# Ledger of designs, part 15: VH-VL binders against Isomaltosyltransferase (ctsY)

Target 1, 124 residues: Isomaltosyltransferase (ctsY), of Sporosarcina globispora (Bacillus globisporus) (q8rqv0r968to1091)
Amino acid sequence: VEYEAEFGVQSGVSTNTNHAGYTGTGFVDGFETLGDNVAFDVSVKAAGTYTMKVRYSSGAGNGSRAIYVNNTKVTDLALPQTTSWDTWGTATFSVSLSTGLNTVKVSYDGTSSLGINFDNIAIV
Key: E = the ipSAE of ESMFold2; O = the ipSAE of OpenDDE; V2 = 0.75 times the mean of E and O plus 0.25 times the DockQ between their complexes.

## First folded at step 11 (VH-VL; framework fv_sipavibart)

Design x5 (at its last look DockQ between E and O 0.86; V2 from the best seeds 0.00; counts 0 for: pae E 4.9 > 2)
Fold by ESMFold2, look of step 12:
Structure x5 (fold): chain C 124 residues (1-124), chain A 122 residues (1-122), chain B 109 residues (1-109)
Amino acid sequence: as target 1 above (124 residues)
Amino acid sequence: EVQLVESGGGLVQPGRSLRLSCAASGFTFDYYAIHWVRLAPGKGLEWVSGISWDSGSIGYADSVKGRFTISRDNAKNSLYLQMNSLRAEDTALYYCAKDLWYRKYSYGMDVWGQGTTVTVSS
Amino acid sequence: QSVVTQPPSASGSLGQSVTISCTGTSSDVGGYNYVSWYQQHPGKAPKLMIFYVSKRPSGVPDRFSGSKSGNTASLTVSGLQAEDEADYYCSSYAGSNNVFGGGTKLTVL
């Protein structure tokens, strides 16, 4: 299941369409300052380990973002450099989710680096 | 290959104008902020001006403010510097340089041209 | 007045390390991560070595590293080689402007 960043709960960021290749109706940019985040309500039928995919662009270099589940940080996700700002990459990691509703947040925290463009997450 | 080629330099008297051009190739020009930087004889690098991908953010060094105007034509993959009221201290090798970012000219200049020489003397 | 200050010269022996400083204020180097470093050999265009304080562009060897503490950014060149002899400039972006430091002539002994 895909969750478009432009339909998440946005803090300190904005939705834009000025780069090609995004899914949905846009992507999130302005994602570059401490405290910036996008949060998603993710519901699963069974507790367990899921694969989370983050679709992003990081045209200047290797970036990173913190991932929170239910207000607990679960990883600092590496976002390797993309070829350009219109090229999109996918970063993948394993995440533990509880039965029912989980809040998943992609955040710029104290360990994060570089501005990125953020398109969506997928839970598989 | 990513390339920037400056042109329009020359010898000019003080008080006159020149227009520099920078032609970009090998990358999508409007995905990036661009700069002008100069190197004067016996001096170091001096940042002159920068412009974001859409011209929405523009900056100038204090030494050129009010005399120089940066612009870009994304359809022509070209950057320009209009230099008015030229002074002897504007004598330098002028580079254009591509920033790593598009939103601001702030991350760093990863591709540089070879430069075009401006000489202002009487 | 945006100004960043570098020492005019630095030196080190082959295989050693050297650190070049770039000192600004809390309004630029201290307050933002928009610090970059450039290497320039005589007669050639500058080359970007470090950006965003500590990030290395593709193709720059990992013996070049950057950091900052307070209002001072630093470029460290380890494992010095003869070709590292060049001018090095820092640049800081704040308030819609960039500013270069005065440059540091690195001599490899």
Scores: ipSAE 0.236, ipTM 0.782, lowest interface PAE 4.9, mean pLDDT 90
Fold by OpenDDE, look of step 11:
Structure x5 (fold): chain C 124 residues (1-124), chain A 122 residues (1-122), chain B 109 residues (1-109)
Amino acid sequence: as target 1 above (124 residues)
Amino acid sequence: EVQLVESGGGLVQPGRSLRLSCAASGFTFDYYAIHWVRLAPGKGLEWVSGISWDSGSIGYADSVKGRFTISRDNAKNSLYLQMNSLRAEDTALYYCAKDLWYRKYSYGMDVWGQGTTVTVSS
Amino acid sequence: QSVVTQPPSASGSLGQSVTISCTGTSSDVGGYNYVSWYQQHPGKAPKLMIFYVSKRPSGVPDRFSGSKSGNTASLTVSGLQAEDEADYYCSSYAGSNNVFGGGTKLTVL
C-alpha cells in the first residue's frame, strides 16, 4: 500500500508539482531543516515485520531522514544521491508495526542531512 | 561538459549602467539556483545575488540592493545581472555560479564560470 | 548583513594537517548547516571542496574534511600537498542572504 507524501500530515514543509516523475498529485518540497516532518496513518491487519519503501529525490548529494513509528525512532534512512531533481530513488528498510493503526513519521532530526523532495512511502 | 560563460564586462564611469550575461550548457538549467559572486582586486569573494530555478525567490547583498537586478531566461539557459548606478567599489571580476540546490539559499556552488571583469573608474 | 570571519593566513608543512576556521553567529554558521568551502588558485575560478558542513563533492579527495561546532565551522586539510597552497573561503546561508568569509591564504612550507 502506498501513501502519498502530499497527503500526509505535514510540518515545516510544502507541496509542489514542478519536477517530473512524481506519483500521485504532487510531492513534498522544502523538506530541509530541523523539525520538518511528514506523518502517515498506516494500518495493518497483523503485527509483524514489514518492508517500508521511501520514494524521494536528492539531487544535491546523499541525504538521510529519521523514521519514527509510534513516536519511537526506528532508523536513520540513507537516501543516496539521485541523478537529478527529476529522478527518483527508492530507499528500503524493515520496520516493525503493531496490529491496527500505526503512525509512521519521516523526519528531519539532528542526524539528518540535505534537502530532499519526498514523493511517497509504501508498506509491503 | 558542464559550463558557465560570463560576458558583458567592461570599463564604465561611475553612475553608468552595465548588463552582464551568463550562458549555461551541459546541465538542466532550470533544476538549479544560480548566483553572481564577485572578486574585487585585493579582496575576497563576495556574494552579490542569487535566483531560484523559477525566479520565484531572489536575494541581494546589501551592498548592491536597489541598484542591481538579477534575472534568468530558462528557455535560453541564461542568467543576467543588470547593474545600475555603478560605483568604484563595484569594480571586480564577476562570476556566475551554479548551485547544487534549486532554491535561493546556497547548498554550495559546484560550477563556476571564468568570470567577466567590470571596471568602474572616472 | 552577517559577517563571517576567517583567519587571514594559515600554514603547514608537507604531509601535515591544517585546520581553517570560519566563525559566524547563531543566525548563520551556527544556525544552519548550509556551510560550504571553496579553494581558489591564482587566476582560477573557485572550486567547491565541501558543502553542507562536511559533504564532499565528487572528485574531492577525502583528505579534505569539514566540521562544525557551535558558531564555528572548520576545514581540515590532512596530508598537506604542495598543490593545496591556495586561498580558501567559507560560505554560509544567513537567513536571507548568502555570505562568504574573508578568505584564508594557505601556505605549504
Scores: ipSAE 0.587, ipTM 0.894, lowest interface PAE 1.1, mean pLDDT 95
ESMFold2, look of step 11: ipSAE 0.170; ipTM 0.758
ESMFold2 (binder alone), look of step 11: mean pLDDT 93; pTM 0.942
ESMFold2 (binder alone), look of step 12: mean pLDDT 91; pTM 0.937
OpenDDE, look of step 12: ipSAE 0.040; ipTM 0.745

## First folded at step 12 (VH-VL; framework fv_sipavibart)

Design z1 (from x5 with heavy chain D30R; at its last look DockQ between E and O 0.81; V2 from the best seeds 0.00; counts 0 for: pae O 4.8 > 2)
Fold by OpenDDE, look of step 12:
Structure z1 (fold): chain C 124 residues (1-124), chain A 122 residues (1-122), chain B 109 residues (1-109)
Amino acid sequence: as target 1 above (124 residues)
Amino acid sequence: EVQLVESGGGLVQPGRSLRLSCAASGFTFRYYAIHWVRLAPGKGLEWVSGISWDSGSIGYADSVKGRFTISRDNAKNSLYLQMNSLRAEDTALYYCAKDLWYRKYSYGMDVWGQGTTVTVSS
Amino acid sequence: QSVVTQPPSASGSLGQSVTISCTGTSSDVGGYNYVSWYQQHPGKAPKLMIFYVSKRPSGVPDRFSGSKSGNTASLTVSGLQAEDEADYYCSSYAGSNNVFGGGTKLTVL
């Protein structure tokens, strides 16, 4: 299931459509300052380990974002540089989710770096 | 190959005008902020002006504000600097430089031209 | 307009480490993580060595590193090599403008 970043609960960021290749109706931009974050309500039928994919663009260099699940930081996700701001990469990691509703937050915290464009997340 | 090429420099008298051009190639010009930076003889680098990708944000150094005008033509992959009321202290090698980030003049300038020389002298 | 200060000169022997400071205010170096460093050899265009305080562009050796504390950013060049002799400039975002430091001439002894 995919969750578009532009439909997430946003703090400190904005949305845009001025680059090609995004999914949905747009993407999150201005994701570049401490405290910026996008949160999603993710529901799963059973507790367990899932694969989370983060689709992003990072034209300036290698970025990083902190991933929180139910207010607990689970990882710092590396976001390797993309060829340009019109190209999109996918970063993948394993995440533990509880049965039912989970809150997944992609955040710029003290360990994060660089501005990125954020398109969506997917839970598999 | 990513490249910037400046042109339009020359020798002019004080009070005259000059227009510099910067031609970009090898990258999508329209997505990046671009700057003019100058190097006067015996001095250090000085930021002159910058313009965002959509021309919505423009900045000038206090030393050139009211005299210089930056503009861009994304269709021509070109940057311009209209310099009016030139002064002796405007004498310098003028570089155009691409910024790493498309939103602001903030991430540093990763591509530079070789510069065009402007000499203002009586 | 903001004033960012660098030492006019620095020196070190081959293989040593040298640190160049860049001191501004809370309105520029101290207020943002948008600090970059440039290397310039005589007759050449500046080259971006560090951006976003500590990030290296592709192709820049890891012996170049950047940091910041308070209103002072620092460029450290470890394992000094002869080709490192050059002018080094820091730059910072400053509201709606950019500002450069006065430059540091690095001599390799």
Scores: ipSAE 0.314, ipTM 0.815, lowest interface PAE 1.9, mean pLDDT 93
Fold by ESMFold2, look of step 12:
Structure z1 (fold): chain C 124 residues (1-124), chain A 122 residues (1-122), chain B 109 residues (1-109)
Amino acid sequence: as target 1 above (124 residues)
Amino acid sequence: EVQLVESGGGLVQPGRSLRLSCAASGFTFRYYAIHWVRLAPGKGLEWVSGISWDSGSIGYADSVKGRFTISRDNAKNSLYLQMNSLRAEDTALYYCAKDLWYRKYSYGMDVWGQGTTVTVSS
Amino acid sequence: QSVVTQPPSASGSLGQSVTISCTGTSSDVGGYNYVSWYQQHPGKAPKLMIFYVSKRPSGVPDRFSGSKSGNTASLTVSGLQAEDEADYYCSSYAGSNNVFGGGTKLTVL
């Protein structure tokens, strides 16, 4: 199941369409200030380990974002450089989720680097 | 081939105006902030001006503020520097340079032109 | 270059390491991670060696490294080679403008 970044709860960031190849109606950029984030309500039927996929663009270099589940930081996710701001990559990791509703947040923390363009997440 | 080519330099008298151009090719110009940087004889590099992808953020060095105007035309893949009230100290080799980012002219300049020479003397 | 300071020269022997400093203020080098370093050979355009304090662009050897502590950024060149003899400039974002350091002439002995 995919969750579009532009329909998440945005804090300090904005939806844009100035680069091609995004899914849905746009992507999110403007990760510049500590605490800038997009949050999603992710519901699963069973507690367990899921694969989270983050679709992004990082045209300047290797970036990173902090991932929170239910307000607990679970990883600093590497976002390897894409060939341009017009190309999109996918970063994946394993995440533990509780039965029912989970808040998943993609955040620019003190350990994060570079501005990136954020398209969506998928939980599998 | 990613390329920037400056033009419009020349010899001008103090107090006159000159307009520099920078033509971009081999990359999507509207995806990047762009800079003007100059190298004066016997001096080092000096940042002159920068402009974000949409012209929404523009900056100038104090030495040129009020006299120089940066602009871009994304449809023509071109950057410009209008230089008014030129002074002898504006004599330099002027480079345009592509930033790695688009929202701010801040990450670093990864592609440079070969420069165009401006000489201001009486 | 009025805001950030570099030593005017530095030298090291072939195969040695040298570190070039770039000292600014809390409003530039200390306040942002937007510090970059450029190498310039005579008659050539500058080349980006380091950006975002410590990141290397593709094609730059890993013997070039960058760091920052407080208001001072540093470029370290290890395993010096003859081709490393050049002028080196730091640059920092300063909130609305950028500022270059005055440059450092690196001599390989």
Scores: ipSAE 0.343, ipTM 0.812, lowest interface PAE 3.9, mean pLDDT 91
ESMFold2 (binder alone), look of step 12: mean pLDDT 93; pTM 0.943
ESMFold2, look of step 13: ipSAE 0.271; ipTM 0.790
ESMFold2 (binder alone), look of step 13: mean pLDDT 92; pTM 0.938
OpenDDE, look of step 13: ipSAE 0.018; ipTM 0.704

Design z2 (from x5 with light chain S36H; at its last look DockQ between E and O 0.78; V2 from the best seeds 0.00; counts 0 for: pae O 8.8 > 2)
Fold by ESMFold2, look of step 12:
Structure z2 (fold): chain C 124 residues (1-124), chain A 122 residues (1-122), chain B 109 residues (1-109)
Amino acid sequence: as target 1 above (124 residues)
Amino acid sequence: EVQLVESGGGLVQPGRSLRLSCAASGFTFDYYAIHWVRLAPGKGLEWVSGISWDSGSIGYADSVKGRFTISRDNAKNSLYLQMNSLRAEDTALYYCAKDLWYRKYSYGMDVWGQGTTVTVSS
Amino acid sequence: QSVVTQPPSASGSLGQSVTISCTGTSSDVGGYNYVHWYQQHPGKAPKLMIFYVSKRPSGVPDRFSGSKSGNTASLTVSGLQAEDEADYYCSSYAGSNNVFGGGTKLTVL
């Protein structure tokens, strides 16, 4: 299931459309201040390990974002440089989720770097 | 082939005005912040001004604030520097430079032009 | 305006390492990770060597590295080569402005 960043709960960030190739109705940018994030409510029928995919653009260089599940940081996800701000990459990692509702956040924290354009996440 | 080409430099008397232009090609101009930087004889590089992709953020060095105006025309892939009330200390080689980011002019300048020379002298 | 200082010169022999400092304040070098290094050969435009304290643009050799501690950023050039002889400038974002250091002339002996 795919969750569009522009329909997540945004804190300190904003939805924009000034770069082509996003899914849905836009993408999120403006990760500038510590704690800026997008949060999603992800519900699963069984606790277990899932694959999380983050679709992003990082035109200035190799970036990173912190991923939180239920308010616990689970990784600093590498977001390798994309060719331009119009090209999109996918970063993938394994995530443990509890039965039922999980809050998943893509966050700019003290170990994060660079601005990025954030399009969506997928949980599979 | 990403390029920036400055023009509009020349010899001018103190108190006069000049307008510099910077023509961009080989990249999507409105995806990036752009800068003016100058190199004066014996003084090294000095940041002059910067402008975000949409002109929403603009900055000037204190030495030029109130006299110089940066602007951009994204439809023409062009950056401008209007320089009023020129002084001898404004004599320099003026570079146009592309930032790595678009929202602010803060990520470093990865593409530079060759520069255009401004000489302010009587 | 913010002031950032560099030593006016540095030197080293082929194959050695040289470190150039860039000292500012908590309002610039110490306050942001927007600290960058440029190389400039005579008659040429500057080239970005390091940005965001320590990141290398594509095509810059890994013998160029950057770091900072407190209000001081550093550029280290290891395995010094003849073509490294140039002027080196640091720059820092300082709120709404950028500031360059005075430059360091690196001489390869």
Scores: ipSAE 0.150, ipTM 0.759, lowest interface PAE 5.6, mean pLDDT 90
Fold by OpenDDE, look of step 12:
Structure z2 (fold): chain C 124 residues (1-124), chain A 122 residues (1-122), chain B 109 residues (1-109)
Amino acid sequence: as target 1 above (124 residues)
Amino acid sequence: EVQLVESGGGLVQPGRSLRLSCAASGFTFDYYAIHWVRLAPGKGLEWVSGISWDSGSIGYADSVKGRFTISRDNAKNSLYLQMNSLRAEDTALYYCAKDLWYRKYSYGMDVWGQGTTVTVSS
Amino acid sequence: QSVVTQPPSASGSLGQSVTISCTGTSSDVGGYNYVHWYQQHPGKAPKLMIFYVSKRPSGVPDRFSGSKSGNTASLTVSGLQAEDEADYYCSSYAGSNNVFGGGTKLTVL
């Protein structure tokens, strides 16, 4: 299941459509300052380990975002540089989710780096 | 090859106007913020102005605010600096420089032109 | 406008290390990680050496490194070579503007 970043609960960011290749109706841009974040309500039928994918563009260099699940930081996700701002990459990691509703937050915190464009997340 | 080429410099008297141009090639101009930076004789680098990809974010150094106007034409891959009410202290080599980012914050200027010289003298 | 301070000069012997400081305030160097370093040889355009405090552009050797603590950013050049002799400038985001330090002339002895 995919969750579009432009439909997440946003703080400190904006949405745009000025780069090609995004999914949905747009993407999150201005994701570049401490405190910026996008949160999603993610529901799963059973507790367990899932695969989470983050689709992003990072034309300036290698970026990084903190991933929080239910208010607990689970990882610093590396976001390798993309060829251009019109090119999108996918970062993948394993995440533990509880039965029912989870809050997944992609955040720029003290360990994060560089501005990125954020398109969506997917839980597999 | 990615490059920037400045033009429009020259000798002018105080109070006059001058318009600088910067032509970009080798990259998609409209995806990056572009800056003007100048180097006065015997001084250091001074940031003059910057403009985002959509011209939605524009900044000026206090020393040029109200006198200089930065603009861009993405269709022409060009940056401009309209300099009015020029002063002797505006004398410098003027560089245009491409930023790694396209919006509000600078991630560093990774491509520079060779500059165009502006001399303001009576 | 913000003032960012660098030592006017620095020196080191071939093969040694030298560190150049860039001191600002919580409104610029200390407030953001958008601190960058440029190298400029006489008659040449500046070259980006470090961006975002400690990141190296492609082609810049790892003997150039950057760090920041509080309101002071630092550029360290290890294994000094003759070609490292140049002017070095730090820059920082400062509110709605960018600001350069005064520059440091690095002499290799």
Scores: ipSAE 0.013, ipTM 0.649, lowest interface PAE 8.8, mean pLDDT 91
ESMFold2 (binder alone), look of step 12: mean pLDDT 92; pTM 0.939

Design z3 (from x5 with light chain N33K; at its last look DockQ between E and O 0.57; V2 from the best seeds 0.00; counts 0 for: pae E 6.9 > 2)
Fold by ESMFold2, look of step 12:
Structure z3 (fold): chain C 124 residues (1-124), chain A 122 residues (1-122), chain B 109 residues (1-109)
Amino acid sequence: as target 1 above (124 residues)
Amino acid sequence: EVQLVESGGGLVQPGRSLRLSCAASGFTFDYYAIHWVRLAPGKGLEWVSGISWDSGSIGYADSVKGRFTISRDNAKNSLYLQMNSLRAEDTALYYCAKDLWYRKYSYGMDVWGQGTTVTVSS
Amino acid sequence: QSVVTQPPSASGSLGQSVTISCTGTSSDVGGYKYVSWYQQHPGKAPKLMIFYVSKRPSGVPDRFSGSKSGNTASLTVSGLQAEDEADYYCSSYAGSNNVFGGGTKLTVL
């Protein structure tokens, strides 16, 4: 299932609609200060390794965001440049999830780069 | 091609006003912040003002606050600088520049015009 | 308004490396990743060489690199070529405004 970014728990970021092509009712931007993030409760029926994807735009260049699961950093997810702020890309990552609820967080860390527009995250 | 063309420069007396224009083409103008940057001999480049894609966020250098007003007309793909109470130290080549970001914080000004010259003298 | 300081000049011979500094405070260069570098030849508009501390726009050769440590950003030009002779400016976010450094005249010897 897809988790729209604007309905995640937002910290330091905001929902906007100023660029076309987002799913749902908006997208999230404003990743500017260390610790800015969007968090989602992701439920799975079995513990295991899952592939997740992020839909995003990065019109200024190649960006990145840190991914946390249950308060543990999993990766620095590369978000290659898109041709415009209205062009949307998909980036995937692997994550170990426990049975039941997991908190998945897309965060701006010290290793993160650039502003990005974050549309949604999903299990594939 | 992506272009920015400044106009409206000229010779004016101290205390007078002048309005600069910047015409944009070849890109979606209202996706990006736009800035005015000036170059004076001995001073180098000086950021003058910047405006977000929707005019919702505006910044001015301390040297021009209260005297200059930036604005944009997204329907006309145009940026403006109203310069009031001009001083000799405002003499410069004025550039408009497109930013990579859409807020007034500059990520990097990737496209520049050729500039328009403002000369303030008695 | 905060001040960002560059050396007024720098020089190097063909093929050498040169580093130009851009020094501010924890409230500007040290506090944000909004640092960019511009090259300007006489009579020409500035050209963006580096943005977001260390990223190169398309078309800028990889011998131009940027970095930051503490309150100082650096532009390094390796393998100097004659066309690298120009003025170089850093820019930083400083609270609510953008600011340029005073510029550095790079001379290729």
Scores: ipSAE 0.039, ipTM 0.716, lowest interface PAE 6.9, mean pLDDT 87
Fold by OpenDDE, look of step 12:
Structure z3 (fold): chain C 124 residues (1-124), chain A 122 residues (1-122), chain B 109 residues (1-109)
Amino acid sequence: as target 1 above (124 residues)
Amino acid sequence: EVQLVESGGGLVQPGRSLRLSCAASGFTFDYYAIHWVRLAPGKGLEWVSGISWDSGSIGYADSVKGRFTISRDNAKNSLYLQMNSLRAEDTALYYCAKDLWYRKYSYGMDVWGQGTTVTVSS
Amino acid sequence: QSVVTQPPSASGSLGQSVTISCTGTSSDVGGYKYVSWYQQHPGKAPKLMIFYVSKRPSGVPDRFSGSKSGNTASLTVSGLQAEDEADYYCSSYAGSNNVFGGGTKLTVL
């Protein structure tokens, strides 16, 4: 299931459509400052380990975002540089989710770096 | 190839005006902030002005504030610097430089033109 | 406007390491991660060597590294090569402006 970043609960960021290749109706832009974050309500039928995919563009260089699940930081996700701002990459990692509703937050934390464009997350 | 080409430099007398242009190619111009940076003889690099991708954010060095005006034409992939009330100390090689990031923060300038020379002398 | 200070000159022998400092205030170098370093050879345009304090653009050798502590950013050039002889400038976001240091002439002995 994919969750579009532009539909997430946003703080400190904006949305845009001025780069090609995004999914949905747009992407999150201006994701470049400490405290910026996008949160999603993610529901799963069973508790367990899932694969989370983060679709992003990082034209300036290798970025990084902190991933929080239910208010607990689970990882600093590396976001390798993409060819351009019109090119999108997918970073993947394993994440533990509880049965029912989870809050997944992609955040610019103290350990994060660079601005990125954020398109969506997928839980599989 | 990403490229910036400055033009419009020349010799002018103090108090006169000059308009510099910077033509961009090889990248989507309207995705990036662009800056003017100058190098005066015997001195170091000096940031002059910068403009965001949407012209929503503009900055000037104190040394040029009120005299210089930066602008851009995304349809023409061009950056401009209107320099009024020119002074001898404005004499420099003027570079336009593409910012690495296109939003509110300047990460650094990863593409530079070769510069255009402005000489202000009586 | 913010003043960012660099040593006017630095030197090192071939193969050695040299560090160039860039000292500002909490309103520029110390306050932001937006510190960049530029290399400039005579008659050439500046080249971005480091951005975001420690990030290297594509094509920049890993001999170049950047760091920051307090209000001082540092560029370290390890394994000095003759081609590293150039002027080096630090730059920092400051308020709504950018500011450059005075530049450091690096001589390779």
Scores: ipSAE 0.207, ipTM 0.789, lowest interface PAE 2.5, mean pLDDT 92
ESMFold2 (binder alone), look of step 12: mean pLDDT 88; pTM 0.918

